# VH-VL binders against q0atu2: the designs that were tried, part 343

Target 1, 119 residues: q0atu2
Amino acid sequence: MLDKKARIRTSREYRNVFEKGKRLSGRFLIIYYVENALDNNRFGFITNKKIGMAVIRNRIKRQLRAIVREYQGQVKNKHDIVLVARAGIGKSSFEGMEKDYIAIMKKAGLFARNANKID
Short names: E, the ipSAE of ESMFold2; O, the ipSAE of OpenDDE; V2, 0.75 times the mean of E and O plus 0.25 times the DockQ between their complexes.

## First folded at step 16 (VH-VL)

Design b98 (framework fv_ivicentamab_arm2)
Fold by ESMFold2-Fast, scan of step 16:
Structure b98 (fold): chain C 119 residues (1-119), chain A 119 residues (1-119), chain B 110 residues (1-110)
Amino acid sequence: as target 1 above (119 residues)
Amino acid sequence: EVQLVESGGGLVQPGGSLRLSCAASGFTLSSYGMNWVRQAPGKGLEWVSIIYEGGYTDYASWAKGRFTISRDNSKNTLYLQMNSLRAEDTAVYYCARGSEYEPYYFDLWGQGTLVTVSS
Amino acid sequence: AYDMTQSPSTLSASVGDRVTITCQASQSIDSYLAWYQQKPGKAPKLLIHKASSLESGVPSRFKGSGSGTEFTLTISSLQPDDFATYYCQQYDHYGYPELTFGGGTKVEIK
């Protein structure tokens, strides 16, 4: 579970990221991101009904939170980042989602080009 | 005034190499996705390559393995190293800045530099 | 990669005319399409992004419309400065950028 402070919580906060943020698309994910005035990063997750039934959407959301949690130490501080799952994500493996996330974050400048797992 | 100025074009024999430069002024190049776009004489526009804010790169499939995009942040300059040049590479090469909101449409262009590949 | 078909290739018009240029994508690109203007010997200039969003400083006589696979650029009252070649460009992709331009439409004086 991500700490409450690390979560984007309100519709107003999501709207701010969509309206002011930068957009970058991957194979299964789109991220919207903007620098914040806080001491930490905050993440939001959107899985709309086009992805599939609630059980699939809940699985995807849980897996995305796990990926974000695993790599949170490598993310440049002071950003609000919203992950939007694309319709095709339901056909992806966990590894596929993870690789897509890393690639997008590196392109965005939120990860180093050669960033590896914490080891 | 924000501007991009390309240089390094010229006449080169098939199989040769050239390095193009693009000097940016009035803005910080590393804060944007930067692109190369080319145009053969009398023909349309063709995307070549991008370097993202994070330093990651992508290429048109025909350019991969022959062309390398890079930047020098200290000089605020973008480069395109072109190897194994073919007659079909003859074109005006433009340096183009991706939008601040997403890097895939281009809100600032240089005036271009002509590369002629012929024997 | 998406094929972008632009029509017509050439269009003759007079000052004051309404001009319409079309751009067809081989599959849906939602609204992720930009329009550029290029004058002879010069670099392209961005006019519109996201199909209909007019760039700052671009005259209001330029309008973009459409979504999915069919898009149009309309110039409501052609001015002397508008004789140029116009290009559409799609930027809807899935991870690997497959940025493609239309073939261009040359708007020339009648």
Scores: ipSAE 0.717, ipTM 0.881, lowest interface PAE 1.1, mean pLDDT 90

Design b99 (framework fv_ivicentamab_arm2)
Fold by ESMFold2-Fast, scan of step 16:
Structure b99 (fold): chain C 119 residues (1-119), chain A 119 residues (1-119), chain B 110 residues (1-110)
Amino acid sequence: as target 1 above (119 residues)
Amino acid sequence: EVQLVESGGGLVQPGGSLRLSCAASGFTLSSYGMNWVRQAPGKGLEWVSIIYEGGYTDYASWAKGRFTISRDNSKNTLYLQMNSLRAEDTAVYYCARGSEYEPYYFDLWGQGTLVTVSS
Amino acid sequence: AYDMTQSPSTLSASVGDRVTITCQASQSIDSYLAWYQQKPGKAPKLLIHKASSLESGVPSRFKGSGSGTEFTLTISSLQPDDFATYYCQQYDTYGYPELTFGGGTKVEIK
């Protein structure tokens, strides 16, 4: 479970991330992300009908929240990040979603330094 | 104001190696996804490689194992190391900046540098 | 990787004409398509992203439309500066990108 202050709550906040944020696509996930003026990160989660029935969409949302919570300490502070589940995520394993999340976050520069980075 | 300038092109024999450079001015290169795109004489555009904001890389399938994209953030410069060059690699090579919103369309291009692979 | 087909490969037009260029994807790319203009000896210039979003500084006579598999670039009231080669580019990616450009459309003076 993510703390209330770590969650994007309002439609206005979601719109801000979609309108001003950067987009990066993975195999099962898309992230939209923008720097915020707060001292913490906030996360949002979106699943749509292309994924499947409500029971599947709700399971996916719970699993994504669990993944985000597990890795929250590795995320650079002061970002609003929205995870959008792509069609096909319902066929993925938890490990597949986790691997995709880590890969996207590293590409976005939101995780710790990787071996290809030159200072 | 913002500019990309490629260098390092020239004549090279099949099987040879060449390193291209792309100097960025007016913006911070590490804040963007940076790309190489090539164009054979009289032909269309072909994507080569990307280095993401986080320093991770991806390549066109035909470039994997032969080409390496990298950057030096202290010099604000992008590189493309090309090995095992073939006649079909003859092209003008452009460095191209991914949009601030999404790294996969290109809002700024250099002038290009010609690589000719011939015996 | 998506195959991108542009038509026509060449078209002849006069100043003031409306010209239409079509780009077809082998499978749906939603709206993840960009249009570029390239003049001889020059680098390409971005005109449009996300199928219909005009770039800052690009004249309003350029219009992109379409979604899914069929896309159109329309130039209303063609100007002398518009004689160039135009390329579409898809960027709908699934983890491992391989970006694909159309074959280009050369707009020549009649």
Scores: ipSAE 0.763, ipTM 0.895, lowest interface PAE 1.0, mean pLDDT 91

Design cc1 (framework fv_daclizumab; at its last fold request DockQ between E and O 0.91; V2 from the best seeds 0.90)
Fold by OpenDDE, fold request of step 18:
Structure cc1 (fold): chain C 119 residues (1-119), chain A 119 residues (1-119), chain B 106 residues (1-106)
Amino acid sequence: as target 1 above (119 residues)
Amino acid sequence: QVQLVQSGAEVKKPGSSVKVSCKASGYTFTSNYMHWVRQAPGQGLEWIGWINPETGYTRYNQKFKDKATITADESTNTAYMELSSLRSEDTAVYYCARTDEWYGYMDVWGQGTLVTVSS
Amino acid sequence: DIQMTQSPSTLSASVGDRVTITCSASSSIGYMHWYQQKPGKAPKLLIYDTSYLESGVPARFSGSGSGTEFTLTISSLQPDDFATYYCQQYDSYPLTFGQGTKVEVK
């Protein structure tokens, strides 16, 4: 799991990202991101019942957390980032999710220049 | 079960103001954002703005920033929209609509409130 | 602003017909929502995230598209389907709707 300090946990924190941040849509993901006043990044994950049953939603969150952890050190600092799972994400493979995450994060310019990205 | 009930039709003189209410039930009021949308007679849908009922934070369509004021009262599960300096062009049916802010579809709508502005 | 143009604005069809409504966005967007509205009634969510049916929506409805072009299709039009349909984007503010497509009896 992500360290507690790297997690968005409260409704207020989530909605701050939504209200103040920028938004980009990928194939399976939507990301909202905003600069924070911390020295670290925080990540949040959003799913809803339209994606599927709780088991499916939990699986998706687990997979997204794994992806985020993998690339966490390559993300520009001082950002709150919320990953929103789109309805079709349940049909995607892990590799597909990862590819989409990388693509959308690149599009957002959130990866550091010296990032060792996995294509 | 989940429903939005709006206040009744209004007939107003030009230059006056009107405040439309939208009472939510069947769900936790602060768990969703509330949109306001207008529809002039025989015309399409036009987005006015949304509110975070938990904090009162709002975002407006620039077109309506000086026309509409959106508020919410958590204690009564009611969202409000006040229209000022009414003109004949403001004649329309006004809808409140619940949304999951992360996805942006409006899954529950009020029945609409007709506001007629006539001299 | 992202402008959305539906085509056609009015569509006359008969029961059993295949109906296709298009929504063109002035800029590329990630997904489209669709609503159905009948006279004197509030809009009803029909399709969300481009291709997923809202609960209770018949399977004869479908949605597709990407980039700037999106479509709503009714495989076999039923009497209950005569209504006005709207597309909606959430990619940028202000949120915008298409001008609507009225599906009426031929």
Scores: ipSAE 0.915, ipTM 0.950, lowest interface PAE 0.5, mean pLDDT 96
Fold by ESMFold2-Fast, scan of step 16:
Structure cc1 (fold): chain C 119 residues (1-119), chain A 119 residues (1-119), chain B 106 residues (1-106)
Amino acid sequence: as target 1 above (119 residues)
Amino acid sequence: QVQLVQSGAEVKKPGSSVKVSCKASGYTFTSNYMHWVRQAPGQGLEWIGWINPETGYTRYNQKFKDKATITADESTNTAYMELSSLRSEDTAVYYCARTDEWYGYMDVWGQGTLVTVSS
Amino acid sequence: DIQMTQSPSTLSASVGDRVTITCSASSSIGYMHWYQQKPGKAPKLLIYDTSYLESGVPARFSGSGSGTEFTLTISSLQPDDFATYYCQQYDSYPLTFGQGTKVEVK
């Protein structure tokens, strides 16, 4: 799980990222992102009912948090980033989600081109 | 169950203003953004702008920034669009539509309000 | 602004025909939404996120595409399908729609 400090919590904080941020879409994910005035990155996760049942949405959220946590050391500091699961994410493997995340973060300029797992 | 009900048709003189209402029911009004879209007779759809009903934050199509003002009244679950300095080319059906801001599709539409601008 | 061009602007078809409508974006976009509009009525969401059917939409409707080229297909046209169809992008502001494709009786 991500530390509470690294998570976007409130509806207003999520909507601030949407309203002020930039958007980039990948195969399974969309990211919205904006620079913050904090000392750290914060992440949010959006899955809607169109993805599937609660058990599927909860699995996807857990997997996305795991991916974000694993690569958090590669992410340029001082950003609020919201990951939105596209309707097709249920067709993806864990590796597919991970690959898509790395690709979109690199394209957004938020990630080193040769991103490595954080351990 | 989820419905958007708009105010009735208006006939206005050039140079006047008009305020169209859109009353929401069957969902939490502040949980979704509201778009306004117009359609001139026999023509296609044109996006005007959106509002976050929770905060009143708006975004406009630059073409309409000096023409349209979008507002929302949380106490009555009603969104409004005011059009100023009306010209004959503003004759159109005006629609409100509900959106999930993260995905950007408009899943519920009002019935439309015909605004006719003539002398 | 991203320009959305639909082809054809009008097509004449018979019940049972396969109908394909194309939407071309002036720059690469991530996904497309499609709407159906009947005379005197508001548009209705048909397809979201390129290929997914909105609840209640018949399985004869399908969507596909990526980059700059997206399609809406009706596999076997029914009387209820004579309408105007619009594509919509959400990749950048302002939100833009195609000019519409009118599917009319042959």
Scores: ipSAE 0.787, ipTM 0.911, lowest interface PAE 0.8, mean pLDDT 91
Fold by ESMFold2, fold request of step 18:
Structure cc1 (fold): chain C 119 residues (1-119), chain A 119 residues (1-119), chain B 106 residues (1-106)
Amino acid sequence: as target 1 above (119 residues)
Amino acid sequence: QVQLVQSGAEVKKPGSSVKVSCKASGYTFTSNYMHWVRQAPGQGLEWIGWINPETGYTRYNQKFKDKATITADESTNTAYMELSSLRSEDTAVYYCARTDEWYGYMDVWGQGTLVTVSS
Amino acid sequence: DIQMTQSPSTLSASVGDRVTITCSASSSIGYMHWYQQKPGKAPKLLIYDTSYLESGVPARFSGSGSGTEFTLTISSLQPDDFATYYCQQYDSYPLTFGQGTKVEVK
């Protein structure tokens, strides 16, 4: 479970990441990220109705939260990061999402160490 | 159901200004960004900019930063684009289009407003 | 600016033909959106995220591609499909469209 203070909560907080941040596309995810003025990272999660019905969207969000929790200790601090589920994500396995997350976060330079030191 | 209805065609003289409106209905106006897209006669589509209708924050194509001003009025669910210092090359059809900011496809378009600039 | 070059610019085809439109990006992009525009009408979203059909779009349309090369295919052209088609990227600002491909009756 992500700490309450590690969550992006409001529309304005989410939109700040979109408006001020950088964007990077992976196979199943898009991330948006920007430095924040806090001591910690915050994570947000976006799905839309094109991804699937609410049950599917909620499952995707739960899986992404679990992935983020697993690697949160390796993420460089002071970033707001929004994970956006692409249309194909419903056909991905949990491991497929996890692999994509790791690859994107490395490409964005948001991990403190490379994949060989992480895994 | 979801609709964007634009103001009617305009004929303007060089050096004048025009303000095109785009009234949204059938959805929560602030849930989506509004874009403006230009199409000169016989030409393709060219992105002008977008607005966050909740805050009024905008982003422009550099080409149009001194030509176009995009605004929104949440109380009337209406976006506006004003074109200043009109020239004959500003003759075009101008469209408003709705997006989900995270995904970037324009899923609903206004019918277009022809702006003709001539003496 | 990411430049989007569509090929061909104009395509003459008959009902029943397989039609292929290519969109080339000047740098690698993550996905592509496609629009259909008929004369006197606004563009209409056709395909989002490279290969997914918008609601109400016939199954004869398909999209594919990655990196710098993306393709829109109409498997068997119908009378309703004579229109101009545009690709659109969302990877970087400014957002850009391809120059368009006009599909005309032969």
Scores: ipSAE 0.863, ipTM 0.925, lowest interface PAE 0.6, mean pLDDT 92
ESMFold2, look of step 17: ipSAE 0.862; ipTM 0.926
ESMFold2 (binder alone), look of step 17: mean pLDDT 93; pTM 0.954
OpenDDE, look of step 17: ipSAE 0.874; ipTM 0.945
ESMFold2, fold request of step 18: ipSAE 0.855, 0.855; ipTM 0.928, 0.929
ESMFold2 (binder alone), fold request of step 18: mean pLDDT 93, 93, 93; pTM 0.955, 0.954, 0.955
OpenDDE, fold request of step 18: ipSAE 0.913, 0.910; ipTM 0.949, 0.949

Design cc10 (framework fv_daclizumab)
Fold by ESMFold2-Fast, scan of step 16:
Structure cc10 (fold): chain C 119 residues (1-119), chain A 119 residues (1-119), chain B 106 residues (1-106)
Amino acid sequence: as target 1 above (119 residues)
Amino acid sequence: QVQLVQSGAEVKKPGSSVKVSCKASGYTFTSNYMHWVRQAPGQGLEWIGWINPETGYTRYNQKFKDKATITADESTNTAYMELSSLRSEDTAVYYCARTDEWYGYMDVWGQGTLVTVSS
Amino acid sequence: DIQMTQSPSTLSASVGDRVTITCSASQEIGYMHWYQQKPGKAPKLLIYDTSYLESGVPARFSGSGSGTEFTLTISSLQPDDFATYYCQQFDSYPLTFGQGTKVEVK
């Protein structure tokens, strides 16, 4: 699962990302992101009632955490990133969410393999 | 029950300042951000900035950075917008509007305050 | 800044007509919000997140679009719908609105 130190946990920390962060939207997701003063990335997840019942919102959160965890090693260090599920995410497949996440992270410039590799 | 009530119309001279109020009721004032938007006669909508009433943190459209000051008073559930160094082109209806968190749409609007700047 | 251009700026229509308003963004954005404004009144939220109706908004209103092109459609225009409509983006700061589309009586 996603390490606890890699999770945004407090309302104050979520608020900081919303207020001071940059924003980028995809088909099913919106990300807010800001550089942090830590040695690692932290992720937060927002789902609201417009998505559907609690069972559906919980499923979406679990799937998003799994996607984030799988691609964690590709994300540039020292960022707080909040994923906000758009109202239509309940109609997406797991693959659709994953593809949207990859696209949005690449567009934000947060996704890179070996930035420091020298030939 | 959710309502935003703004102060009345103002007529000001060039070079003066004006402070418009927006009193919130029917919801927890600190749970939503408040935007300010203006509309010149016969023209469209222009975003000025927003405030988090809980923290007092503000964000401005750069065009209004040195013109507008947005504040909030939690004890009276009132947001304020002050415009300085008024010019004739500042003549407009000024609106406060509540923002739904994260999506950035404005679901409840004040009735508007007409500010007329004339010599 | 992301510039929003609405088309048409003005349209004349009759009750019962299907009305389509387009909003073009100067760069790709993820989604759009739409507002209705009647003379002398504040704007009212109609559509959020491109295609979702705000509570209390009649089902004749719908939204769609992606990339740079978004549309608001009124399937069968009613007397209450003669108004100016604005699109709004929040893909980046500053928040920007289209110039407005006035739907007036034919």
Scores: ipSAE 0.465, ipTM 0.840, lowest interface PAE 2.7, mean pLDDT 88

Design cc11 (framework fv_daclizumab)
Fold by ESMFold2-Fast, scan of step 16:
Structure cc11 (fold): chain C 119 residues (1-119), chain A 119 residues (1-119), chain B 106 residues (1-106)
Amino acid sequence: as target 1 above (119 residues)
Amino acid sequence: QVQLVQSGAEVKKPGSSVKVSCKASGYTFTSNYMHWVRQAPGQGLEWIGWINPETGYTRYNQKFKDKATITADESTNTAYMELSSLRSEDTAVYYCARTDEWYGYMDVWGQGTLVTVSS
Amino acid sequence: DIQMTQSPSTLSASVGDRVTITCSASQSIGYMHWYQQKPGKAPKLLIYDTTYLESGVPARFSGSGSGTEFTLTISSLQPDDFATYYCQQFDSYPLTFGQGTKVEVK
């Protein structure tokens, strides 16, 4: 789970990322991201009810938060980032989601060169 | 029951303006962005823009930036689109449509409003 | 802008036929949405995120594709399927639609 200060909480904050941010699509994820005026990164997670039943959506959110937490030290500071799960994510493995996250974050320029798992 | 109900057909003179309404019901109006799309007789669909009903923030197709003004009134759950300086080429059916903005599909559409521009 | 080109523009078919409509994007995109429109009616969401059927859409409809080439297939055309079909992208602004494919009775 992520610290409270590292989480995007309000509709207005989510929509600021959507409206002002850049967009990048991966295999299982879409990210929206924008630089913030804070001293840390914040993450948000979106899963549409069309993706699957509540049990599947809740599992996906927990897995995405675990992935984000594991790699948080490699994300360039002062960004608000929203992860949006694509419809196919429900059938992905944890490793598949993790690989897609790393690939999309590197492509967005949000990971430091040679980004690796945080111990 | 989610519904979008649009105002009735309009016949306008060249150079005038028209304001089309779209009343939402059956869901929380501010939870979704609202798109406007037009379709000229016998032609395809063309995106005009969208609005965040919570804040009034809008984004337009560059082609329509000086033609269309999109607004929303949260107190009446109604979105509006005003077209200025009407020309015969603006003759079309105009649709409002609800989106899940993160995915960009339009899952509920209004019935359409025919705007005819004739001298 | 991302240009969306559908092929064919018009298609004459009979009930029971397999119908395939292609949508080509001017650049690689992540996914595609498809709509069905009947004369005098608003469009109806048919397929979202390339392959997923909207609730209530019959299983004879399917979508596939990646990169620049996306396809909508109707496995066995029914009378209710004579309509115009549109693809739509939201990989970047502005949102764009294909020009439409009219499936009409032969």
Scores: ipSAE 0.741, ipTM 0.897, lowest interface PAE 1.0, mean pLDDT 91

Design cc12 (framework fv_daclizumab)
Fold by ESMFold2-Fast, scan of step 16:
Structure cc12 (fold): chain C 119 residues (1-119), chain A 119 residues (1-119), chain B 106 residues (1-106)
Amino acid sequence: as target 1 above (119 residues)
Amino acid sequence: QVQLVQSGAEVKKPGSSVKVSCKASGYTFTSNYMHWVRQAPGQGLEWIGWINPETGYTRYNQKFKDKATITADESTNTAYMELSSLRSEDTAVYYCARTDEWYGYMDVWGQGTLVTVSS
Amino acid sequence: DIQMTQSPSTLSASVGDRVTITCSASQSIGYMHWYQQKPGKAPKLLIYDTSYLDSGVPARFSGSGSGTEFTLTISSLQPDDFATYYCQQFDSYPLTFGQGTKVEVK
């Protein structure tokens, strides 16, 4: 699960990312993203009725949270990022969603390399 | 029963301004963003910008940023688009259109307002 | 800006024909929307998110595509389908449309 401080919680915060953010789309996902004034990243997840029934939407949301959590260390700090599932995402595999997420985050320039790491 | 009704045709002189209205009914005005799109006679569609009626936040096509001003009046469920410094090339039918939120398609359109700029 | 180019610009067809319209994006995009416009009328949404029909749109319309190439197909053209068709992207700002494809009577 994502830490509470790493989650976009309120409709106002989602609106801010949608209004002011850049966007990119992939095969199954759209991302909206904007730099924030915090010292951490925050993520939001949108699964709308175009995807299908609540059971499918809840599965997708759970899987997307797991993917984001897995790659959180690679994301450039100080961003609010909203993942919006496209209508066809319900037909994707977990691996397919993961590959799409990596591709769009790289294209957006939101993935960073480890440099001068001090252990 | 969702409907967008626009103001009537306008004939304006070069250098003047025009303000077109778009009255929404049959849905919650603040739940959807409103786009403005124009179409010159015999030509294709050109996106001007959009507004979030709930917040008043606007986004413009760079081409129109110094020409168009989009506003919304929540008390009357009406969106407006004002064009300044009119030239003959601004002669077009201007449409308001309701967007979904996330995919950015326009599912309901106003009937259009013809603005003619006479030299 | 992402430039959308439709082919053909005009096509002549008969009722019952299979009609295919293509839309090419100047860079890879995730999805496409399609609209129908009749003379003197506002555009009407046909297809959203590449392949999904809007409510009330007849099943003879279909959409497909990925990357830079997207297609709108009418499997068996009906009299009501003579119109101009526009593709539209919102992969990134600004939102752009293709130049339109006019489907007219042969």
Scores: ipSAE 0.653, ipTM 0.882, lowest interface PAE 1.7, mean pLDDT 90

